# VH-VL binders against Probable pyruvoyl-dependent arginine decarboxylase (pdaD): the designs that were tried, part 10

Target 1, 139 residues: Probable pyruvoyl-dependent arginine decarboxylase (pdaD), of Prosthecochloris aestuarii (b4s6j7)
Amino acid sequence: SIFPPQCERISVEEGLKSLSPGEITFAVMARNSTNEHGRLIASSIGVALPADESVYGYLSEHHPYGQTEEQSGEYAEDLAATMLATTLGIEFDPNKDWDEREGIYKMSGKIINSFNITQSAEGQNGLWTTVIACAVLLP

## First folded at step 3 (VH-VL)

Design a09 (framework fv_benmelstobart)
Fold by ESMFold2-Fast, scan of step 3:
Structure a09 (fold): chain C 139 residues (1-139), chain A 122 residues (1-122), chain B 107 residues (1-107)
Amino acid sequence: as target 1 above (139 residues)
Amino acid sequence: QITLKESGPTLVKPTQTLTLTCTVSGGSISTYYWSWIRQPPGKALEWLGVIYYSGKTDYNAAFMSRLTITKDNSKNQVVLTMNNMDPVDTATYYCARGPYDFWRGYSYFDYWGQGTLVTVSS
Amino acid sequence: DIQMTQSPSSLSASVGDRVTITCKASQDISNYLNWYQQKPGKAPKLLIYDASNLETGVPDRFSGSGYGTDFTFTISSLQPEDIATYFCQQYDNLPRTFGQGTKLEIK
């Protein structure tokens, strides 16, 4: 397998192995979630390499602006997806390209830029959730 | 190899603002996570806050009303500013780096500055 | 905040002794715990991360174990250069919190 162990379940379930060249699908899986919703922590890290290499990232939650846990969760999903897409140079629209199913979050898109940047972030305030973003850019 | 060094005033009067600078050599602050941690004499370590690659910050709630962390990538420096200093803030202040890790973020601190003792007294 | 409590606060041991220090978290932190060594007048140094993983370059006489709320740090055969204060640190939640430290002295 070309996927890290944490990503392999999602790649099988969501069809990441069937991506077209130049397209990328991010599959985000909650780790240490305490509920079925997988409350997302809105800070992200990713790596973007040349077109024939794997990309994966690391997401975490923060409760910005004094929002409730429910409001923070919804905001955090959109923010995390937008930050990850921006970091990786993906054309992304949260209303169309973000899909949530049973704690698995998918973002599909086309890489518009390439970056060789990667870093990691962890969850804070409230529910500790480490979210792993998995993506493959096929040659 | 990487080296961190704290600099700034060693003596601060009550109610004044403290500014400390961490200068990093042998590596870039454009990557990784950079934290400030302090240690009052003979006591435990206290984590103060962190700054991420993006410039995002997170602070210990006990200090967040008077604490600001910034960085200047061009100077390779991380700066701590703490307002309204009190004698109980007397401590050795350290800057420290969190690891670059796809899966864990800054779970531990792998490089530390030598520390700078800041005394708060009249 | 997650409170970390170390035991003992100080201990004296002889060169060659097995030394054991414990750390207790006020709530379940899985294996999200690190151990640091701090020699007098110096910055802390990472020894163990994720409860049981030895940091690169650290002698194998140091080890860690535990899960949940109870953690143990062991020096299998104490050396003179091991005289230091040892701290545990959790990273399950913010703020990152440290134990009060265990001061290790030679008899």
Scores: ipSAE 0.000, ipTM 0.518, lowest interface PAE 14.1, mean pLDDT 68

Design a10 (framework fv_benmelstobart)
Fold by ESMFold2-Fast, scan of step 3:
Structure a10 (fold): chain C 139 residues (1-139), chain A 124 residues (1-124), chain B 107 residues (1-107)
Amino acid sequence: as target 1 above (139 residues)
Amino acid sequence: QITLKESGPTLVKPTQTLTLTCTVSGGSISTYYWSWIRQPPGKALEWLGVIYYSGRTDYNAAFMSRLTITKDNSKNQVVLTMNNMDPVDTATYYCARHPYDFWSGYTKYYMDVWGQGTLVTVSS
Amino acid sequence: DIQMTQSPSSLSASVGDRVTITCKASQDISNYLNWYQQKPGKAPKLLIYAASNLETGVPDRFSGSGYGTDFTFTISSLQPEDIATYFCQQYDNLPRTFGQGTKLEIK
């Protein structure tokens, strides 16, 4: 039995340091990029991390070999959404459940509300990067 | 500062495949959404499709059977491929950027930067 | 597909005039409407997004309003550089669709 994920919102710098070694961590991370004006854009949701694995190292195992770090990051959103939906017992179809107006997957009201709450809390200027880390403890 | 330039053939014969490349300068393409739009001479704008930062795509159903949009983040290029060209496909083709900010909401919905456009004529 | 109909298809006005263009959607699109300006031989330029929000760097003589199915675009005091074709565009549902355009000329 998989316990429901326990998710917490943390900054990018503390997110990587606060992940628990030795357990499966499902981390939803804002993908950092700098636009032409030097602003940070939180433009994607992230990854499920094995203990002590870098995000790039983890994604390279689950995507076709030869993908760049940038390409791996682009697929991380689909991977994160699928893993989160599976953990919550939600039937998820990536092609059907993509919401082009929101640019996110329709997973559940609780999860969408959590992302929207985080966005509202951070989003006065859109300049902050955020990690949402979900720890799943397996029996 | 950011600029987009469409390139590819200006003349295509009926039944041939069109490939257009949008080269972006002054910024990375990886975190934005990118659309292709066309405009036949003297007519309205027609949206063809979009590629999201994730690499997912959505296409106008009228074109989806013959249209593919891809991007190469390392080359800063967005590519449109359209099969089985016909004279009615004669148009100026544009690429355009959607700004996207996951945390602020709806900024991705408009196209804030456009390429200059490239006229593609389809004739025998 | 959502059909967007603009009115008028063309108009002539004098410098300093107030110009109003309307756009009607075939179904409710909330505020999911943009306005673009296209000068002859040039790419479209975003002026207004989400029905009423002015894009950065766009002069404040341009404004937009409306909700649901009926939208208006206004130039409060027409300038010579405003001569262009103006297009509305909905983004509520795929495919994203444009109006037929309104060609604006100086008398």
Scores: ipSAE 0.000, ipTM 0.520, lowest interface PAE 15.3, mean pLDDT 69

Design a11 (from m03, 14 letters changed; framework fv_benmelstobart)
Fold by ESMFold2-Fast, scan of step 3:
Structure a11 (fold): chain C 139 residues (1-139), chain A 123 residues (1-123), chain B 107 residues (1-107)
Amino acid sequence: as target 1 above (139 residues)
Amino acid sequence: QITLKESGPTLVKPTQTLTLTCTVSGGSISKYYVSWIRQPPGKALEWLGVIYYSGSTNYNAAFMSRLTITKDNSKNQVVLTMNNMDPVDTATYYCARGPYDFWSGYSYGMDVWGQGTLVTVSS
Amino acid sequence: DIQMTQSPSSLSASVGDRVTITCKASQGISKYLAWYQQKPGKAPKLLIYAASTLQSGVPDRFSGSGYGTDFTFTISSLQPEDIATYFCQQYKSYPRTFGQGTKLEIK
């Protein structure tokens, strides 16, 4: 694997099964990138929200600051794309066809890039999302 | 429990426009994609098109010139409009919902289907 | 368009038999394949998605496998209520396409 030992490839099905009740984790998808001269400069990492009813329910039901359900989803897309592009200099295309070889990766051990969005309905059953990414600058 | 139900005319004359409505109850259409599928008597399933949470649509190229799918979030309804109906369009029409991955652009299998409505095209 | 071809087109089996249906895609579709069951006069029901993931509430006698172009659907021990037509569907590319269906009957 070209990824460091703390990165583990997980299928979408396996990743979803590993979630605890009330926990939502964005899937991390990876691919190699090259510069204009064809030199490999990074293993790029995309963040994808699984198409899980409970994950979608969190983003849709927790409308921060007056957004509609649809706008909440668009905000989450924009946030994930902005964080990924800012961190790795890589543009994330939400219409991209992610192949099996580009899979999803779950990081164990050292956190390279992460953010945590926590929101609670009156403090009773809090839901949160965590984005964990694995990034390697290749020589 | 989420349910879908198709409604509209059961008999359409050749050259007329078909309008079918899919009503969603027990949940919101703003969280899912909704597809339209048809099945001529004794034949295979045929995918017509989809509308996503965002209102974005994609149509089977075979029908694209005469097919429109819209949604009204306030009424929790998805509407199929198909122009210039022909006897060959006689089929049971289904609406079905499924979860959608916002980032990858993938949709997953369709987990909830309407009961279907038979539309006969004849003079 | 990606063409989905199912085999066999029909089969007859006895209660308790292991039943296998195959589906072949004309292009690589990774794991983006679903299996549906349709009983006479009813809407299709999702059994399996992502080639091998069992839909919630579906009996564990149903299973799927495969990747790329070749996929298999299995009923480990046929029950009378399993009499139906089974369809595969790819959802990697537009338009989404279905196989022609396999009609399962009990002897």
Scores: ipSAE 0.000, ipTM 0.510, lowest interface PAE 13.4, mean pLDDT 67

Design a12 (from m03 with heavy chain W34V Y53W D58N, light chain D50A; framework fv_benmelstobart)
Fold by ESMFold2-Fast, scan of step 3:
Structure a12 (fold): chain C 139 residues (1-139), chain A 123 residues (1-123), chain B 107 residues (1-107)
Amino acid sequence: as target 1 above (139 residues)
Amino acid sequence: QITLKESGPTLVKPTQTLTLTCTVSGGSISTYYVSWIRQPPGKALEWLGVIYWSGRTNYNAAFMSRLTITKDNSKNQVVLTMNNMDPVDTATYYCARGPYDFWSGYSYGMDVWGQGTLVTVSS
Amino acid sequence: DIQMTQSPSSLSASVGDRVTITCKASQDISNYLNWYQQKPGKAPKLLIYAASNLETGVPDRFSGSGYGTDFTFTISSLQPEDIATYFCQQYDNLPRTFGQGTKLEIK
């Protein structure tokens, strides 16, 4: 597999449920997903999406970032990352190539630190870093 | 040894769509990113876009409205589609892979390139 | 977009000479800079990544240095097979951009 072995263990429902509120996990996991894959991810972690709503539409409603009605229903990775960063109180530069410069693993560490998850035990922080990193890679 | 090879039409008429395929041999595209780059005769290299191992894409804004990059891991192929070709799009088109270490978050540059395919746009 | 400017645009040197090419970015790109070699009719070949790291299998006469906006590529002792055009490329910001190239000829 292209994915690290750690990703397979974290994909179990029990592990995801214990590490985060479903909504935050969903926002991270949906960042690099098509509409179809995002809906499967939502279903797996218990986030209910209306039948007529796209993943982008759902994210826009819960994590607004200046998008218009004409943009709803379209999933844009850079826009989704910017909306997530805004929700977590961090600044993403959409012109940076995060996958090249920081890498998914390093970027997930910044998100965890900004979210103040470091106040939990070191083991919990490590699990969160892995969850976020794995979520970006899920197809 | 990993090798990349571009294939597709070498002649395209203005306003037609170009489709190029990059076929990878000796390795799998599921652990790399693959970029498309072009070079007009006698000019500098111009980056068109990339597709990552995850299927995520990034495009040069100058081409975003008419460019699509897709891949099929089972066929070991990356496909570039560019609409509305113009004579100024005449160039040698390359695909190139870049290895990526997920855990370190580091890219090592584009280390393997195809031989390139010259696409001429004329009536 | 980040503009990459190379100097000189062309140069001629003798076998055994030390050759230096520079690359300037229009804004700070840290160390996110690659150097490529392109021989006539061939695809580019990666020589240096992350400003100063030598790619595996590349002769140690090639080196790179620099940080921020100013970068240098050096061939310590020019060989006949080094005749080529050399390009720098930034990958800090999208779109990824190349310099205009430096054509190297042997006298």
Scores: ipSAE 0.011, ipTM 0.558, lowest interface PAE 8.6, mean pLDDT 72

Design a13 (from m03 with heavy chain F102I W103L S104T, light chain N31K; framework fv_benmelstobart)
Fold by ESMFold2-Fast, scan of step 3:
Structure a13 (fold): chain C 139 residues (1-139), chain A 123 residues (1-123), chain B 107 residues (1-107)
Amino acid sequence: as target 1 above (139 residues)
Amino acid sequence: QITLKESGPTLVKPTQTLTLTCTVSGGSISTYYWSWIRQPPGKALEWLGVIYYSGRTDYNAAFMSRLTITKDNSKNQVVLTMNNMDPVDTATYYCARGPYDILTGYSYGMDVWGQGTLVTVSS
Amino acid sequence: DIQMTQSPSSLSASVGDRVTITCKASQDISKYLNWYQQKPGKAPKLLIYDASNLETGVPDRFSGSGYGTDFTFTISSLQPEDIATYFCQQYDNLPRTFGQGTKLEIK
């Protein structure tokens, strides 16, 4: 399997299993829809938390048509990082002049460094790519 | 129901900068794309540009050199700024949203439009 | 840019008539075409998406068909409230482009 060991059991039904006590693991699904010409139509992302093996939350962004798969991957990763930061309840210092988006991206940098793109799949009508990524957050 | 409303000056002099604000009510601008479209009197619709949830923008190349679209998520507002206005830029300006299905991720078109604001450019 | 050409630019028809408008793309856009209705002084309203799908709340007398470069919009039985300008729009590539519009009037 091309999946890291912790990701071998990922499904929308099952989610990720914990790697060890104290670790938090997530399954992140990024879905990119493309048309028959390979142009990106839309992206969506979901987070699956292994505690009950359910999917928690979805975000979606529409992309301009004519983008490359690489550009759609960048959007999906950014959206996945934002979802993980939000799901984990990251607190912002109320006295700091945060760009809220920038704060999320900085925190997400640590989360993204734990991502492994593990799977893609085709859809029924038109091509869409469902990307499942494993994220491990420490400490 | 979600509603959009454009606001800003209705009269602009040649060479001045136009700033229009789209205020969104009943929904968040954090997860959708938001477009600006214009329509000169009696003519076709013309797409100007879009801003995505991430703050990224794409512009029609015809306007790229003088057009900026921004948004403020906390105010739920999308802003169009266009420099060096000319009488040929006289048009009704619309902001609009594209629909989506969270599970499929498809965009089906611009499903919600503001009422439009007529901007006249004359000396 | 993808050019969208509508035919006819204007037409007059009687209540109850079947009205057909066509839209041609300068290159293959698969099914990625929408149809909008615009009444005088109002913003456009989405009627048809993905060439043939009827938007929620739109009467079933409106329909769309086509694929690739040639698309058709039909009103099966014209009603007085259908007096409007109709626009096609492609969303296969940027910039998004519209047809020139077809003005529909009752005779």
Scores: ipSAE 0.000, ipTM 0.531, lowest interface PAE 14.1, mean pLDDT 68

Design a14 (framework fv_benmelstobart)
Fold by ESMFold2-Fast, scan of step 3:
Structure a14 (fold): chain C 139 residues (1-139), chain A 124 residues (1-124), chain B 107 residues (1-107)
Amino acid sequence: as target 1 above (139 residues)
Amino acid sequence: QITLKESGPTLVKPTQTLTLTCTVSGGSISTYYWSWIRQPPGKALEWLGVIYYSGRTDYNAAFMSRLTITKDNSKNQVVLTMNNMDPVDTATYYCARGPRYDFWSGYSYGMDVWGQGTLVTVSS
Amino acid sequence: DIQMTQSPSSLSASVGDRVTITCKASQDISNYLNWYQQKPGKAPKLLIYAASNLETGVPDRFSGSGYGTDFTFTISSLQPEDIATYFCQQYDNLPRTFGQGTKLEIK
């Protein structure tokens, strides 16, 4: 695997359509904001596995209202890349006899649920700005 | 099991520069936010600034002209430097983790882990 | 800067009493408010985050409520170990700001 994952800012529509078989694509929705709330939201991460229609549906449904690509910040990209690298390091402990695919699916579920909880708990309509897409090849 | 410990001089003369080091044990600093807070004797807490995982910083505007926060991931240390110290800067200085958003739970947290603090007295 | 004002600045209460302190923000901060406990000579301890969420390991006699500009922190049945100064803190906008503190004493 390539670590840390390379991340870039793309639109939600473009990001979801860019999922490819054989790659794990991580999608982060965040606003480009200098206030504390914006920076905390930038740490929310959605993990999209290759070409999964249920993931497409979930992420498209939770796209922010009235946000633009211009509002996504460097901070969100860097934070997403670092958190994903750390998460993957924990999940892919080389000393465990463990199925990497099972680990990735479990991780994806937790991150998606965390994103949904954040939307519900904090009422963040229109707060998520742009997808931060991170690509990494599974080992 | 994560613990923080501030270290540095306890006495500083007016006009000198203060440098405090926060050493973190039990976990890596690389993926967290780290804040510095101070408290003058008998007074309220005062937020000084934060360094993000990326090395980017935000400072309280009242201190921005003389305050610098840095970190060294390899040493697991967060450093505060403040120029031109004055007697009114006498305070207990704390380093703390946060605030942070935990994407696994979906919650935003306050500053959840604090060092014990170090009293810095500024006098001639 | 967002000004945080606590009331009262100090109070004395008896073991078993219900204790309530309030915190008022100078502008709308939604639910982006934390409550900290600080015992003499010690670092602050996070008790409540996001206005009403209890931090892990904190006794359930502590609770928080409020939204916007008006927030309340409650101890349902005061214990001797609760003697401390309590601070509210907003994290909606920079700089992060604290209230002046409420000193709680046992009568």
Scores: ipSAE 0.000, ipTM 0.533, lowest interface PAE 12.5, mean pLDDT 68

Design a15 (framework fv_benmelstobart)
Fold by ESMFold2-Fast, scan of step 3:
Structure a15 (fold): chain C 139 residues (1-139), chain A 122 residues (1-122), chain B 107 residues (1-107)
Amino acid sequence: as target 1 above (139 residues)
Amino acid sequence: QITLKESGPTLVKPTQTLTLTCTVSGGSISTYYWSWIRQPPGKALEWLGVIYYSGRTDYNAAFMSRLTITKDNSKNQVVLTMNNMDPVDTATYYCARPYDFWSGYSYGMDVWGQGTLVTVSS
Amino acid sequence: DIQMTQSPSSLSASVGDRVTITCKASQGISKYLNWYQQKPGKAPKLLIYDASNLETGVPDRFSGSGYGTDFTFTISSLQPEDIATYFCQQYDNLPRTFGQGTKLEIK
């Protein structure tokens, strides 16, 4: 990458202040849960808005207990695609392959409606506990 | 090009309620955040509040008890209502939007209405 | 609330001069500061956002710098049309707050 992603956990309120169109992503934790063995059952999703209104994002996941890396990859892809399509107002090409770098998956899509991150956080009613802000230069 | 125009009474008596309407042209208010800002004659600008895409609002605590901001997406109008007006509330009132696709907390106010002077006097 | 203090409150300068205005925040605001120009009877015009970024269509003689609590706005070569009041504004915390303004005039 031109520059590696730098991510930090922040409050939802703090995260909303830092957005610049076309150059910054948020990784939003859809759940903050652990299994009985203390392993996280969560994925984070990053979204960025470039000048041409395409959306690029990165996501990371914690592997569920007892699953292989291959199975964990499928889980992260499904969770990220569903959350972004239904929560962030973004439509993804279901036939697009994911590119993986050290547990970070690249995704792309186009904004299909007028939307802001505040509505997304409120609409989930307790699914949003933190925001991970990532500074990523868009391709 | 988006343009904003404030309208409402130019003279309000003490204790009355002020209602100002910001009419937006060239874009939909449902897709943006909209702020109200005022400026007493010869003084600094004072931020009053914002309404988000969702209809959520954030207000300056100094005005929160008497201030309401609403919007009507179908009319493309943002409305400020302020109760119990006092002579110190005499100011030019502006509606404005930040250039912000995501949060409404960042960036400058890049689009402003022309402002409307409201005088509070008997 | 975050208090914004500008210096000087007024400034007289000649065409071609380098003009510097400062703005001080009562607490750290990172880069979250804007600069506006306001001519008499007009709404404010955004010149600089995020402390140092020039707004589209604004002449390159205007610049901003700073981080945290201390910020500077500079006009590298003053032109007659630059005569106005200039305001800084923070947007790190609500409520958004403005400086008291610096009135710039020709001597």
Scores: ipSAE 0.000, ipTM 0.504, lowest interface PAE 14.4, mean pLDDT 66

